# Designs tried in a protein design chat: VH-VL binders against Rho guanine nucleotide exchange factor 33 (ARHGEF33). Part 7

Target 1, 176 residues: Rho guanine nucleotide exchange factor 33 (ARHGEF33), of Homo sapiens (Human) (a8mvx0r265to440)
Amino acid sequence: KRQTVALELLESERKYVINISLILKIKATFQGSDGKRNSKERSLFPGSLRYLVQQHLDLLHALQERVLKWPRQGVLGDLFLKLTNDENNFLDYYVAYLRDLPECISLVHVVVLKEGDEEIKSDIYTLFFHIVQRIPEYLIHLQNVLKFTEQEHPDYYLLLVCVQRLRVFISHYTLL

## First folded at step 1 (VH-VL)

Design r10 (framework fv_roledumab)
Fold by ESMFold2-Fast, scan of step 1:
Structure r10 (fold): chain C 176 residues (1-176), chain A 121 residues (1-121), chain B 107 residues (1-107)
Amino acid sequence: as target 1 above (176 residues)
Amino acid sequence: QVQLVESGGGVVQPGRSLRLSCTASGFTFSSYAMHWVRQAPAKGLEWVATISYDGSNKQYADSVKGRFTFSRDNSQDTLYLQLNSLRPEDTAVYYCARDHPYFGELPLDYWGQGTMVTVSS
Amino acid sequence: AIRMTQSPSSFSASTGDRVTITCRASQDISNYVAWYQQKSGKAPKFLIYAASTLQSGVPSRFSGSGSGTDFTLTINSLQSEDFATYYCQQYYSYPYTFGQGTRVEIT
């Protein structure tokens, strides 16, 4: 039921956070311990990446608190309303990430995979693409929660607004 | 509604110290690198220092290295700039500013109102 | 450090005019240039980043162009609220550096 799909969303977020944390480890390998920033090194990974990782960590923490202590009238929509609100830059970080991604993919290929190690390239590319797919995945998970939420439930309107915001966002952005 | 409010400025004699604070609201403070920028009376803008989102990396302008110390308290949404061994040349309005979200740490998209530091005898 | 030089230092204009301010970097900084507007007694306001990308909420009469070492800020059809000092800034590398400013004055 409703609790089951909420737990599925939480489990999905846990797995996602583990995956994107690997990107930060890879990023550290290529940036070194430089005290002076270089724009070429910064462009190897999207500048929005660390903000996105932190936002997902914050969301995971909030979801764990909410879902693991799930009451009869458990609410999730407020967490995603907060995340997608104009006051929060979360969706702007995804826009920046999508805009920067093509150049980053090209630079990773040149810098990291000089000798045709296609398996490592595939892994790095897959991690980049997990971030691209996350907003569509949130839409699917929230639609599932909404499906098992009655119109009278305090979460119904909140989820409906979140689903509509995510649909609008997704409709506006294409990976080039 | 992003807001940055600086405080701690004042009039001080050369060689003395001041601690500036900047309180942030309206955004997830712990996700942003922050900067201090100063402006002497009737002069242009001069970048002073930056601190990463978690406080692990800091950069300072050569003119303030060894005298100024940048820190942050993410639990209180507050930045601190400790100004030591102040010189008349440090007289300026000090602004805190946030990195632009579209390019991470890159440009400065929101600024506080500034706090005036005057170093004179 | 990368030196940013603005031209002119001051500019007299009337409402409705097209105003152009230039900024030159001492080395190639790609497109890592931001522009700010500062009114007397106020904090700077962010206008443009990546040389040509307008910040959300900034009027479309403002535009930026340039790459490498030469950059331009243009205000098409100057309004009364546009009389201010404008600064370019490089964010290619630390230390960040600003131009000396261009003051746009009425007549």
Scores: ipSAE 0.000, ipTM 0.464, lowest interface PAE 15.9, mean pLDDT 80

Design r11 (framework fv_roledumab)
Fold by ESMFold2-Fast, scan of step 1:
Structure r11 (fold): chain C 176 residues (1-176), chain A 123 residues (1-123), chain B 107 residues (1-107)
Amino acid sequence: as target 1 above (176 residues)
Amino acid sequence: QVQLVESGGGVVQPGRSLRLSCTASGFTFSSYAMHWVRQAPAKGLEWVATISYDGSNKQYADSVKGRFTFSRDNSQDTLYLQLNSLRPEDTAVYYCARAPTYYYGSGRYFDYWGQGTMVTVSS
Amino acid sequence: AIRMTQSPSSFSASTGDRVTITCRASQDISNYVAWYQQKSGKAPKFLIYAASTLQSGVPSRFSGSGSGTDFTLTINSLQSEDFATYYCQQYYSYPYTFGQGTRVEIT
């Protein structure tokens, strides 16, 4: 039960990290091996993406270690408390991404049409969409873990705080 | 407690150079984008330059582009602004300031400021 | 570049007064406006971001409003420490630009 929903969260993070990492590879393709970037191309792929990829990769590694060696009282909330801590600025990086997203989407349309490749265009839009959805998806996954966590469990209050932080973030900022 | 301390200002003749430094303490310096903002005597604020948390992205005001170079040393918690080919209109108090997020791009306000260092360009 | 125009450039006020400072952007900048307070000989102090969100530790007598091109900073009951120059700043796009400042003087 609880291990099952933790494994679902882990699998979700694996898929997400693969998808977000593809953005950096696509970025390299558009800029070329010896290419130069102007201000519009910088806006196309926000600098926050490098930080977000790193943070999600670190989270994935921590989740793999924690979930694959799952004890009787496995704990996940501490990982997300660290991630959502104001000092870490992870959520602020998402705010920066969301602020820049409309311009990025606009520029993708212009840049990709020069190549005439609709498959690449669709893939990039899909990746932007995955990033927009990730914080709401964390809320759903953590609520599922919390649902199967007893009040006396050492993870109960950690998860409760994380769920509250994510709810506040989602309500405070328009993600869609 | 967040602190930013600027140094390196002084009086120089037109065409010469200065290097300004800003030492940060009380926060994880390597996680924040940083800015330089200047203020000429009895005038308003003018944004000069932005540098991302890792130094890979930099933006400069058109008035200083090609003359000023922004850099950072995350191991020393220090910012540097190299001022080259100085002009009388560069006379100002130079402030270093922190962005509230790590991202270098558009959308930055300045939540903490240093006390400033005075640069005077005169003959 | 986006031009930020403040009005008035200066005015006199007394403690207890309700003070309003206006800032106009040359184009739609949504809510990407910050406000700063600067006292004579001191560095600017951050007050407000996202047009209306108060920085923690800033007195509740300060408030911001507006969206699009027109923004205001209001001080509901002016205190002696509030006599200063106030600046608005847009952070919608590079280059970041400030208003020219509004000086709030005693009397």
Scores: ipSAE 0.000, ipTM 0.456, lowest interface PAE 15.6, mean pLDDT 78

Design r2 (framework fv_roledumab)
Fold by ESMFold2-Fast, scan of step 1:
Structure r2 (fold): chain C 176 residues (1-176), chain A 121 residues (1-121), chain B 107 residues (1-107)
Amino acid sequence: as target 1 above (176 residues)
Amino acid sequence: QVQLVESGGGVVQPGRSLRLSCTASGFTFSSYGMHWVRQAPAKGLEWVATIWYDGSNKQYADSVKGRFTFSRDNSQDTLYLQLNSLRPEDTAVYYCARGPLRYFSGYFDYWGQGTMVTVSS
Amino acid sequence: AIRMTQSPSSFSASTGDRVTITCRASQGISSYVAWYQQKSGKAPKFLIYAASTLQSGVPSRFSGSGSGTDFTLTINSLQSEDFATYYCQQYYSYPRTFGQGTRVEIT
């Protein structure tokens, strides 16, 4: 059961990383290879985006190592404690992303109205939404792992702390 | 006032090459995507190529892919279109045009007066 | 590629006339249509984008309408400077394509 829900988390992260990697390709198509570096205009994409994509790529790699070689006492909580600790700044970049998103959505609409790429607008909005929903999805996956984790398991306390941190973050930013 | 001035057109035999230039003035050239549109004698308009504000991305009409090369020099406010392996059907007035934004253009808000390219045997 | 067909190809009109030019796309293109005016021997001049939005400085007698596949350009009261060829252009998809043009001739 526990291995099954851990594998579900890994599979969801793999799909998620594929989706957010697409947004960087779309970004390059609209903003040029240097992004917003040479521009006076507001960027079409949140400045935190590249950092977030890299953090999720790093997490996917770590999850693959951990889950595909799943031992009897497999542990995941330490990966998410690292991701969500104050030293990492991951959650701060998520906050920056959420703060910048409404302006970016508005600018994408204006650009597409002039450029005419209706399909790309839909793709960009869908990908923006995937990022918004990822923290709530982590909470659900980690709760599922915790549900099948015995109180004496080395991962129990780690998962409990992760779940608490994500709940506080989500409630503060009203992501559901 | 926005101004675009094309040059480099002429009469050449099939298989030869020409280099067209377009000098921009009256706006911040490096902030706009630029384009070439052509018009054959007594025919309508045909989009040829698009280049982003920084030159990092380009798009070409299928009829000219592999033969034409679009480039820009933002320090000189100039566009270039290198026309190689010219064919009689490339005979047209070539217009330099500005897009409304930095990226790919949907439409063309300012046009130069054009330069005639004639490819004849 | 998306084909743009204009109707009619040409017609004659007098100053003061209300004239309508039609443009039909071979597939749905939402509102991604621009209109241009070209006078003999001159470069095209931009008039309208997003099917109905007038470019700054274009006289209010010009208007555009339509969505999906059928679009129209209307000149409410034709003036002497309006005798020209008019082109529609779709920018929904690459390659960007133009209609064949509608020539408005003086009677």
Scores: ipSAE 0.006, ipTM 0.564, lowest interface PAE 10.1, mean pLDDT 84

Design r3 (framework fv_roledumab)
Fold by ESMFold2-Fast, scan of step 1:
Structure r3 (fold): chain C 176 residues (1-176), chain A 122 residues (1-122), chain B 107 residues (1-107)
Amino acid sequence: as target 1 above (176 residues)
Amino acid sequence: QVQLVESGGGVVQPGRSLRLSCTASGFTFSSYGMHWVRQAPAKGLEWVATIWYDGSNKQYADSVKGRFTFSRDNSQDTLYLQLNSLRPEDTAVYYCARESYYKWLGSAFDIWGQGTMVTVSS
Amino acid sequence: AIRMTQSPSSFSASTGDRVTITCRASQGISSYVAWYQQKSGKAPKFLIYAASTLQSGVPSRFSGSGSGTDFTLTINSLQSEDFATYYCQQYYSYPRTFGQGTRVEIT
């Protein structure tokens, strides 16, 4: 049912937010020609990720409010319409993340290999690629909600536009 | 009437174990994430652990990780916290608390139990 | 972990006073802040979530504001039942963390 697929979307967002929030706490220390102590600490993740984490936390909060108080005419499309709006910079930050990803992967090889901890390395790579997969996952979840939404439902048009925008975004940018 | 009732606290020596229980009534227990929060005498609140509505995911505070085990029995509407290798600094009133959002973690704690006192002393 | 710092730690006030308690997060947490009231010997009581949303049944004299790193709890006209310790809490990420508490004492 429609409520079931909405709950699946909420659960997936909850899990995703927990994972990316944890990964932001992982840092690396590098020594350069400068030698300053504060310049030695660096995040293994692009600066764009902090903005994305905040956007996903806001989305999670909104989804929880909508899904927990699910009426006969429950609507979700407006939340994703705002995120996929061309005037919003959310997707632009995902583009920035994708452009920065090769350097971040390279840094993980250098830092984690020296530590010799294979499980930490695996977890970091898994999260890098999970972040890359999140937009495609939204497309799948929204298509599922749309599938169980009648054409006369107030959410039908909103979901349809969101699905179209996500498909265009994914086709325009190669996701690893 | 929504209610949470803790039990199982007591006085134990360092290194010993206790099992705390929290019994829920008045709501669909299996639909809510649950937490344990503790408060040492004359101190503030400290989050201890969380468990998802279906028991599939758990998080622990670093200070208790590896010593405490959180579990739930949805058929009995009961929450458990197994306290192993207890230390004097674990002395506190232990509260169970319910997440305010149905089925998922990520919100405030809207319902609290009365608390159960755990004292670890030699 | 995200550190939550409350100010002040304690203060004295009289009924009818407008009181303000501040809470500062060590990093941006959007509006994922809750406020609790705890009276001596009792469990905490839920007051506010999402920084500014009152829990059902909480008197309208209570209000919350803020976003990002700075948050405020205001009691517009302090009543005798409001003398208690107040805690802010972030639920942005794990581990969940609380402020150290602010005791509101009668003069």
Scores: ipSAE 0.000, ipTM 0.459, lowest interface PAE 16.3, mean pLDDT 80

Design r4 (framework fv_roledumab)
Fold by ESMFold2-Fast, scan of step 1:
Structure r4 (fold): chain C 176 residues (1-176), chain A 123 residues (1-123), chain B 107 residues (1-107)
Amino acid sequence: as target 1 above (176 residues)
Amino acid sequence: QVQLVESGGGVVQPGRSLRLSCTASGFTFSSYGMHWVRQAPAKGLEWVATIWYDGSNKQYADSVKGRFTFSRDNSQDTLYLQLNSLRPEDTAVYYCARGTRYYDLWSGPMDVWGQGTMVTVSS
Amino acid sequence: AIRMTQSPSSFSASTGDRVTITCRASQGISSYVAWYQQKSGKAPKFLIYAASTLQSGVPSRFSGSGSGTDFTLTINSLQSEDFATYYCQQYYSYPRTFGQGTRVEIT
């Protein structure tokens, strides 16, 4: 069962990364514009988005290697400890993302109203929402893995620390 | 141990070609974007080119576009930089460097560097 | 292309000194700045990324700060092994660009 919930986490990350990779298509769309629209391209997206996308790509790769070659005593907690460690700045950039998001939403609304492109507005909002929800989703997945991890397992303590870090983070910061 | 080792540098006349190689060890080479960075004698660092993890995207400095070609062989953990139509201003130590993130879609900073290989273009 | 300008180009310092190197981007680059140390005849060494995050193994006397267009590298108490050239680099967009370097020389 433990392998099953690890595979569920991996599949969730694959789907998430595919969704946020739409940012490349959206950026390409705005980069095709001249003058002021090119200047506004960066303002439409939180500056932290580039860093966050890279962190999730790193995590997906690590998860794929770890879970697809799953040993008897498979470990996941180290990957999430690395992600949430002060050395990585992931959570700091996530806070920056949340701080910048309201203005970006406002700018997207203004830009899209002028262009009449409601489809791209929906795509951008969906992207923003997926990113906001991802930390709570990690908590749920890690709690599931922890549930099927016995106390003597090498991953037990690592997962416990990760769960505690994510709970503290979520409790201190507003998620829309 | 994570390591990059460059080779293929040498002395060549203007207009000629050289092929530089960089062999990677100690990490999953196929998961990282890679860079070439050069440094002319007594000058600063200049980014030359980037190649994505799978070779599908390549970026080049304007000064080398159309003359240099970046490629990789993930089965051999090796990078190649083909230098064509060399000019005296291409004289530099050429470093290969690893991007800090897998797949390098956003191209992070360069965390692992080779020792460099010297390319001298003189007549 | 984003231009990175470092100040000063060079200066003399003594062990124990606090030294500050500045780096200015020609446009906003958020925190996508890395710093490197290069000793004579050696490859560059990665010091800092995301403007302020120290790479593992880098001494705590090194620190980085800044966001947007203005960035600084500080060495709080210069040691003999710190005499080197320091480079900032933006990784916000292609082409990747480095500052021209700041050479820290022994007095």
Scores: ipSAE 0.000, ipTM 0.455, lowest interface PAE 16.6, mean pLDDT 81

Design r5 (framework fv_roledumab)
Fold by ESMFold2-Fast, scan of step 1:
Structure r5 (fold): chain C 176 residues (1-176), chain A 118 residues (1-118), chain B 107 residues (1-107)
Amino acid sequence: as target 1 above (176 residues)
Amino acid sequence: QVQLVESGGGVVQPGRSLRLSCTASGFTFSSYGMHWVRQAPAKGLEWVATIWYDGSNKQYADSVKGRFTFSRDNSQDTLYLQLNSLRPEDTAVYYCARGLWYTSFDYWGQGTMVTVSS
Amino acid sequence: AIRMTQSPSSFSASTGDRVTITCRASQGISSYVAWYQQKSGKAPKFLIYAASTLQSGVPSRFSGSGSGTDFTLTINSLQSEDFATYYCQQYYSYPRTFGQGTRVEIT
């Protein structure tokens, strides 16, 4: 059962990374790659977005290796302990994303309405929301893994610490 | 090239009003949040106000709240700061500045001097 | 309001010196710190954001570091054009607040 919930986490991360990769494609379309562009729309997308996408891609690769080669006592908590570690800037960049998001949403609204492309606006908002929801989703997945992890398991205390860190973060920033 | 040009400063008596303007060029003005920051003579920088790209959200420093009004005209690429009930402590050079996607200030105008004295 | 305190308030230095300016926040602000340079009679110039990310066009001798409450701006090998007042600024919350400034003067 434990392997089953670990695989569910991996599948969730795989789908998430595919979806957020679409936002980089949309971002490129709006900002262009033309050296002759008169102005840059640097406020259109949160500056932390590129860093966050890279962190999730790194996590996906690590999860894939760990879960697909699942040993008798597979461990996941160390990956999320590293991600939520004070030395890693992931949560700091996630906070930056949340703080920048309202202005970016407003800018996207204006730019898209001027162009008349409501479908792109809807797609961008959906992707922004996926990013906001991902930390709460990690909490749910890690709680599921912890539920099927015995106290003697090497992953037990790692998962417990991660769950507590995420609960505190989510509560503090009102992500639910 | 990004340019911000402030105007409207001057010498005024306490209790009077002034309207500052900032004309933007070299970028898509309607897509950026904008800010006013002031600096009293021989003092440091003090944030005054922030306005979102469409004017829908405005933030003010407590020291000016209720007296200053920030607005923008996106059709003319112009910012306005209405200074009411001016006090001697409002004496400062007033800068308009463009916001980064983070809330730092990446481009600044040259500033306009407001002097409040009797 | 988050108070930003810089140290030192002023000091003298010579060309070629390694200069370090410290900024302390009254509470944790993650990495939401920007740095500015202001020369006498001029508007401030944007140097760094997110505590350590250099703005395009800013010389590589400038660097920033820190997180939480303690932040540092370093100028490696001071040049004549670097004599100025430097300000840190937090953008963690409103109101936006600046440090009092650090004046770097010629020895």
Scores: ipSAE 0.007, ipTM 0.464, lowest interface PAE 13.2, mean pLDDT 80

Design r6 (framework fv_roledumab)
Fold by ESMFold2-Fast, scan of step 1:
Structure r6 (fold): chain C 176 residues (1-176), chain A 120 residues (1-120), chain B 107 residues (1-107)
Amino acid sequence: as target 1 above (176 residues)
Amino acid sequence: QVQLVESGGGVVQPGRSLRLSCTASGFTFSSYAMHWVRQAPAKGLEWVATISYDGSNKQYADSVKGRFTFSRDNSQDTLYLQLNSLRPEDTAVYYCAKGYSLFTHAFDIWGQGTMVTVSS
Amino acid sequence: AIRMTQSPSSFSASTGDRVTITCRASQDISNYVAWYQQKSGKAPKFLIYAASTLQSGVPSRFSGSGSGTDFTLTINSLQSEDFATYYCQQYYSYPYTFGQGTRVEIT
């Protein structure tokens, strides 16, 4: 059962990476095709977005390798300990994203409304929301893995620390 | 240069109020949680309050809960601590401090401190 | 609340000495411990976090160790500038708590 919830986490990350990769493609369409001559359009998407996409790509590759070669005592907690470590800057990118998001939403409303494409505006808002919700989703997935992990397992305390760190982050930054 | 400067301390009678301020410079103020730590004369350090980077989450020590209010103005790079219903045991130097990072709630940068004295 | 107890409260030492200060938590706090140095009339100075990681710019004669409930700060060849009061702090959970401090005095 433990492998089952690990596979669910991997599948969730794969779908998430597809979605956040799409937002970079949308960004390129609005800001790169005719050159960047408008300083306001430069603020349409948070500057942290490129770095967040790369962090999640790195995580996806690590998760795929770990889960595909799942041993009797498969370990995931070390990946998330590294991700939530002060030296990695991953959560700092999320803080930067949350800080910049209100202005980006306002600019999307103005810029995309001019283009008359209400469906694209809705899609961009949905993608912004997916990024906001990803940290809470990691908490749920890691709690599920921890639930099916024995106390003697090498991953038990790694997962426990990760769950605690994510709970503190979510509480401090009001993601729920 | 990175700096925190406190102000607003003074001498007041029990039951009175004071408002402490802390002005930050040299770092991206809006990216960090900020804290107040106090130290009574000839005693050790006591954590008072924490405020998240955007001001949406606040934590207080039980001894000050309901009497002290923490706030921040990210547009002015300034922190405020409103001290109400002051008691003699609130007498201390109050330090403004910056959180080191999101998960290391240790304090890497400290102000010089401002003295609050509560006496008759 | 998590209680942090330091030992000793104070002691005398000479330059060149190896000094050890201990800090005990009332419950398991993993490695969520920071250490500070405070000189008379000054704000505390950040030394160590995560029990054993030295802050950039802190001399290598300082080191920290421990996990769980027992933590140690070591100064490996005390210098004249090291005479100060040292505090441990847990940041495992609210309310954050400090040890009572250890004064390191000359001779």
Scores: ipSAE 0.000, ipTM 0.499, lowest interface PAE 13.1, mean pLDDT 82

